# VH-VL binders against dITP/XTP pyrophosphatase: the designs that were tried, part 8

Target 1, 211 residues: dITP/XTP pyrophosphatase, of Hydrogenobaculum sp. (b4u8r9)
Amino acid sequence: MKLMICTSNKKKFEEISSILESLKKDENLDLEFVKPPKEIEVEEYANTFLSNAYLKAKAYYNAFGIPALADDSGLVVEAFSDNLERPGVYSARFYKDSFGSHVLKEEDFKLSKDELNNLKVLRLLEKEENRKAKFVSVVAIVLSNNYGIFGEGELKGHIAKEPFGNFGFGYDPIFIPEGYNTTLANIENKDKISHRRQALEAVFFMLKKML

## First folded at step 23 (VH-VL; from g05 with heavy chain D31E G57Y)

Design e01
Fold by ESMFold2, last read:
Structure e01 (fold): chain C 211 residues (1-211), chain A 124 residues (1-124), chain B 108 residues (1-108)
Amino acid sequence: as target 1 above (211 residues)
Amino acid sequence: QVQLVQSGAEVKKPGASVKVSCKASGYTFTEYYMEWVRQAPGQGLEWMGWINPRSGYTDYAQKFQGRVTMTRDTSISTAYMELSRLRSDDTAVYYCARDEPYYSDWEYDAFDIWGQGTMVTVSS
Amino acid sequence: SYVLTQPPSVSVAPGQTARITCGGNNIGRKSVHWYQQKPGQAPVLVVYDDSDRPSGIPERFSGSNSGNTATLTISRVEAGDEADYYCQVWDYDSDHYVFGGGTKLTVL
């Protein structure tokens, strides 16, 4: 069976396929991970990680007739997320999102995208006691026209009062993982994609039982 | 302070090989992908390939496949690019550049930090 | 193979707005990055993902991308902006990063 890893980013393809190959090693499985024949523009209009992962995987499956794997990931802050995970699917562009846009001032837009995203989260939580948060990854595989499997992984923690640390990327300067007393940006040698690995492991073990 | 420091200029004869080093400091070397780009005198930028410093995985531009080898030594936070069977048209400044970290959502692939460049001159 | 086309030069008076274009077939479907290179120096990232700025790059640098044209805009141009500017994309079909030929910005 061929399984498309539905990404146009070669580094993401290499990383995901490497994890899956490691899980496959020493198994007699008829399973091959392949690059999609062509890049497809996918409109990811849904408000959940699962729906967006499914939309992408389904689009590739419809185009090429090959089982298709896609994912979606982001930050979820509990205090913003009473009816919809937030920043959720908007994590990369949270500073542009209408939710909570009033906390950003015109002068703030001299900052970089990541700094703006972090600042917005911090200001929205200024008077909140609940600072619980998590990174979430959802992986979807479309296996046939009406059948698929899904896996999820989480990296739990909470939002710091201020940015800290010189390591990391994105939300790392404001995210304190469970079991730690400092931000991801101040922790060396930590697996910062454990939630993605969890999601891939879950979906692989389900797939393995079908093969 | 994030920095990429490259080895010094090289003068080589046609048919020889050159190995350029790129030492990273101020960030975790194994967390970010590394790119190599060259620029011939008076010309634009030309991508050569990339290395994943964590795994050692490499991918090369088609033009250089079979002549370029990219490696790294994680114990000293250093990437290397070796170009063999040099020709006069390989005369260029060679740059290493830091790309996104492995834990990004891969939404962009911009080269945010560049080494100072290494001039390689190939002449007989 | 994917081609990015830039004008060879652009001249602008100090205090005015410079616009540097990068043409490519359906470039609006790609993420475009822009690099500034001063003589004898390494490139510096000034705009990425069409319109975002790295930390430390002034707000007067901005970008846009739609259809077949991406544009780097530098408002209130200063003498220190005089440099070569390169656009860049990833091309899925060729598995290559592609740079434009570069545009020399002259501040009059």
Scores: ipSAE 0.654, ipTM 0.871, lowest interface PAE 2.0, mean pLDDT 90
Fold by ESMFold2, last read:
Structure e01 (fold): chain C 211 residues (1-211), chain A 124 residues (1-124), chain B 108 residues (1-108)
Amino acid sequence: as target 1 above (211 residues)
Amino acid sequence: QVQLVQSGAEVKKPGASVKVSCKASGYTFTEYYMEWVRQAPGQGLEWMGWINPRSGYTDYAQKFQGRVTMTRDTSISTAYMELSRLRSDDTAVYYCARDEPYYSDWEYDAFDIWGQGTMVTVSS
Amino acid sequence: SYVLTQPPSVSVAPGQTARITCGGNNIGRKSVHWYQQKPGQAPVLVVYDDSDRPSGIPERFSGSNSGNTATLTISRVEAGDEADYYCQVWDYDSDHYVFGGGTKLTVL
């Protein structure tokens, strides 16, 4: 069986394929991971990771008739979340999102996108006791016109009071994973994508039972 | 301080090989993808390929496949680019450049830190 | 293979606004990055993902991207902005990063 890894980013394709090949290791499975023939534009307008992952996988399946794997990931902060996980699907562009936009001031926009996202989270939590957070990854596989599977992974932790570490990319400078006393940006030798690995493991387990 | 420091200028004859080094400091070398770009005198930028320093996986621009080899030594945080069977039109400044980390959700995908460049001159 | 087209040069007076274009077929569907290169120096990232700025880049640098044209805009141009400017994309079909030919910005 061929399974498309539906991403236009070459580095993401390599990382996901590497994880899946490692899971396949020493298994006699008729399973081949392939690049989509063409990039297609998918509007991911849904409010959940699962729905966005499904929309993307379904669009690729509809275009090429090959089983399709897609994912969506982001930060979830418990205090911002109600029936919707937040920042959730808006994690990359949280500084632009209408939720909580009042905490950002005009002068803040001299900062980079990542710095703005982090600043917004910190200001929204300034007086909050509940700082629980997690990185979430959802992987969806569309296997046929009306059948698919999905898996989820989480990296649990909480939001620090202030940024610490290199402030390189994403939310790592403000995220303290469970079992640690410092932010992810200051931790060496940790699998910083364990939530993605978990999601891939979950769908691989289910897929294996079907092969 | 985050920086990439490259090896010094080299003069080579046609048919020789050159190996340019790029030493990273101020960040965790294995967490960021590394790109190689060259620039002929008076010309624009030309992408050559990238390496995942964690796994050693490489991907080369079609033009350079068969002549370029990108490697790294994680123990000294150093990436290498070797170009073989040099021709006069390989005369250029060769740059290493840091791309985004593997945990960025691949949203950034730009070359944010560049080495100072290594001039390679190929002449007979 | 995918081609990015930039004007070879742009001239502006100090204090005015410079606009540097990067043309490409359906470039609005791609993420465009912009690099500044001063003589004898390595490139410096000034705008990424069409319109975002790295830390330390003045907000007078901005970008836009739609249709077949991406644009780097430098408002209140200073003499220190004189440089070559390159646009860059990833092209899925060719599996290559592609740079534009570069634009020399002159501040008179």
Scores: ipSAE 0.670, ipTM 0.874, lowest interface PAE 1.9, mean pLDDT 90
Fold by OpenDDE, last read:
Structure e01 (fold): chain C 211 residues (1-211), chain A 124 residues (1-124), chain B 108 residues (1-108)
Amino acid sequence: as target 1 above (211 residues)
Amino acid sequence: QVQLVQSGAEVKKPGASVKVSCKASGYTFTEYYMEWVRQAPGQGLEWMGWINPRSGYTDYAQKFQGRVTMTRDTSISTAYMELSRLRSDDTAVYYCARDEPYYSDWEYDAFDIWGQGTMVTVSS
Amino acid sequence: SYVLTQPPSVSVAPGQTARITCGGNNIGRKSVHWYQQKPGQAPVLVVYDDSDRPSGIPERFSGSNSGNTATLTISRVEAGDEADYYCQVWDYDSDHYVFGGGTKLTVL
């Protein structure tokens, strides 16, 4: 059975495929991880990681008739999250989110997108006691029209009072993983990778049971 | 300080091979893709390929398939680019450049750190 | 086979604004990066992801990308800005990084 890894990012494909190949090792599974024949446009309009992952996987399945794997991930700050996780599915563009938009000023927009996202998170948390946050990764596999499985991984932590570290991308400078005293931007990012592996392991476990 | 330091200039004969090294410092070598780009004298930039130092996976530009080999030694945070069957038109400055982290969920990123370049001259 | 087209040269007087274009089919759907290269030096990233600026790069450098044209804008141009500028994208169809031909910016 072929399983499409539904990402247009070759590097991400490599990562996911590598993890899955590792997981597949020593398993007697008729499973081949492949790239979709072509990229298709998928509207990610859902407000949860799972829904977006599913929509993407479903779209590719519908397009090609091959089991499809897709993922979605992002940062969730507990203080910002009620009925909707935030930044959540808007992690990459949180600076554009209407939620808490008042904390950013025109003069701030000379900053990079990552800086803007981080700045917004920090400013919004200035009046919050709860700084708990987590990175979430969800992987969905659509196997048929009426059957799908998913796995989820989390990296728990909290948002730092100020950015620290000159390395990393995204929210790395402001996220302190549980068990650490510094930001992801200042440590080897194994834990950030681990939540993705966790999600893949979870879904792979389920997949094994189906094959 | 994040930096990439490349090996010195090379002079080769046609048909020979050249291996350029690129030593990384100031960051975790295995967390970032390493790119290779060359530039012939007076010409523009030409992408050659990338390597994931963590896994050793590579992807080469089609033009160089079968003739380029990218490797790494993680113990010394060094990437290597070997180009074989050299021709005169391979004369160029060869650059290594740091790309995005391999765990990135986004599109291919920019090359934010560059080596100083290695001049490779191929002449009879 | 994806091609980025840059003008071979752009001239600007000191204090004025230079605009360097990078043309490509539906380039607005891609992430465009810009590099500055001075003679005898390695390229330096000056703009990434269309409009983001690396730390240490003056705010005089900005970028935009829409439709079929990306633009690097250098305001209040200084003599030190004289260099070659290259745009770059990833092309998913060919699985290649593609560079523009480069633009020589001359400060008059």
Scores: ipSAE 0.030, ipTM 0.598, lowest interface PAE 5.7, mean pLDDT 90
Fold by OpenDDE, fold request of step 24:
Structure e01 (fold): chain C 211 residues (1-211), chain A 124 residues (1-124), chain B 108 residues (1-108)
Amino acid sequence: as target 1 above (211 residues)
Amino acid sequence: QVQLVQSGAEVKKPGASVKVSCKASGYTFTEYYMEWVRQAPGQGLEWMGWINPRSGYTDYAQKFQGRVTMTRDTSISTAYMELSRLRSDDTAVYYCARDEPYYSDWEYDAFDIWGQGTMVTVSS
Amino acid sequence: SYVLTQPPSVSVAPGQTARITCGGNNIGRKSVHWYQQKPGQAPVLVVYDDSDRPSGIPERFSGSNSGNTATLTISRVEAGDEADYYCQVWDYDSDHYVFGGGTKLTVL
């Protein structure tokens, strides 16, 4: 069986692929991970990670007729839950969302998307008394029409005052996981605490039972 | 019209306390942070701290910690700044200023509305 | 502590362009705000978030910010523009608003 990994994010794709290959390594499963033939536009209007992951997976399944895996993940900042349209949920495109007066200018495009997102989070948290946050990842697999499985992972922590570290991607430089005194970007081996790995393991477990 | 109106000038002796009021009108008082800034005669602007009128949460500049207390009365849309153990170098014009957070469109974190200032003179 | 450095004074002839600089380490990564203060008056916000203008502020006022320098630009300077100008940033390390020392703009 072919399973499409449906993500346009290269870093995410690499991570997901690596984890799935690792999980499959000792399993004699008729399972092949493939890229979609092409990227398709998916409307993500849902307010939950699960809904978004499912919609994405479903869209790809409908488009190509191949079982599809999609991931929706983000940083949930507790302080933002009351003030934002998507309470406390921030995706990789967070910097493009209009949550304030900041307008992206030419000089801003010199920064990476990750840097822009991180700066925005830090800016919004400048006057917040609560820096609690968590990474959330939901992985959905659509196997047939109206049938899917999913897994969820979560990593609790808080937002640092400044970016720190050179490892990882996304919000890693500004997130300090529970039980640690440094950011995810300063942790080389974070596989054991990865919210995405947790989600993938969960959904993979379900998938194994079906194969 | 959006405006901040502060209490009148104060003359205090060293060791005393002063409490300056800042009444907001023309907007929802609890929706914006209130900042306090002072300016000694002939000197620049110095940030003192802010208060969230909704929660009452405050953050003070380190220089003023232990001496400054910022409060608010939401029923009359008024913020207060009390400075204790006054010294001669506390002589300054004290300003309240509205600070807009990035929670809504067109909001910004600059001080867009200022009170007229309150002169506080500390002399023996 | 984070420090913002402004020139003490800038002079310009009417109709010309005034540029007031605000120096700070990696200030280009911060949001810079500018205030105008005339004698005996409270400060007035003239530029925020590096280059945005509040409603009511003339288009003659503009701002830029990159590297280690933010700049307030006042084009077609008028006599009424004579004032002190202050830059401001939020310092993440100390959790303080920091003001520059101010620049006196004199219109000759």
Scores: ipSAE 0.000, ipTM 0.557, lowest interface PAE 11.9, mean pLDDT 87

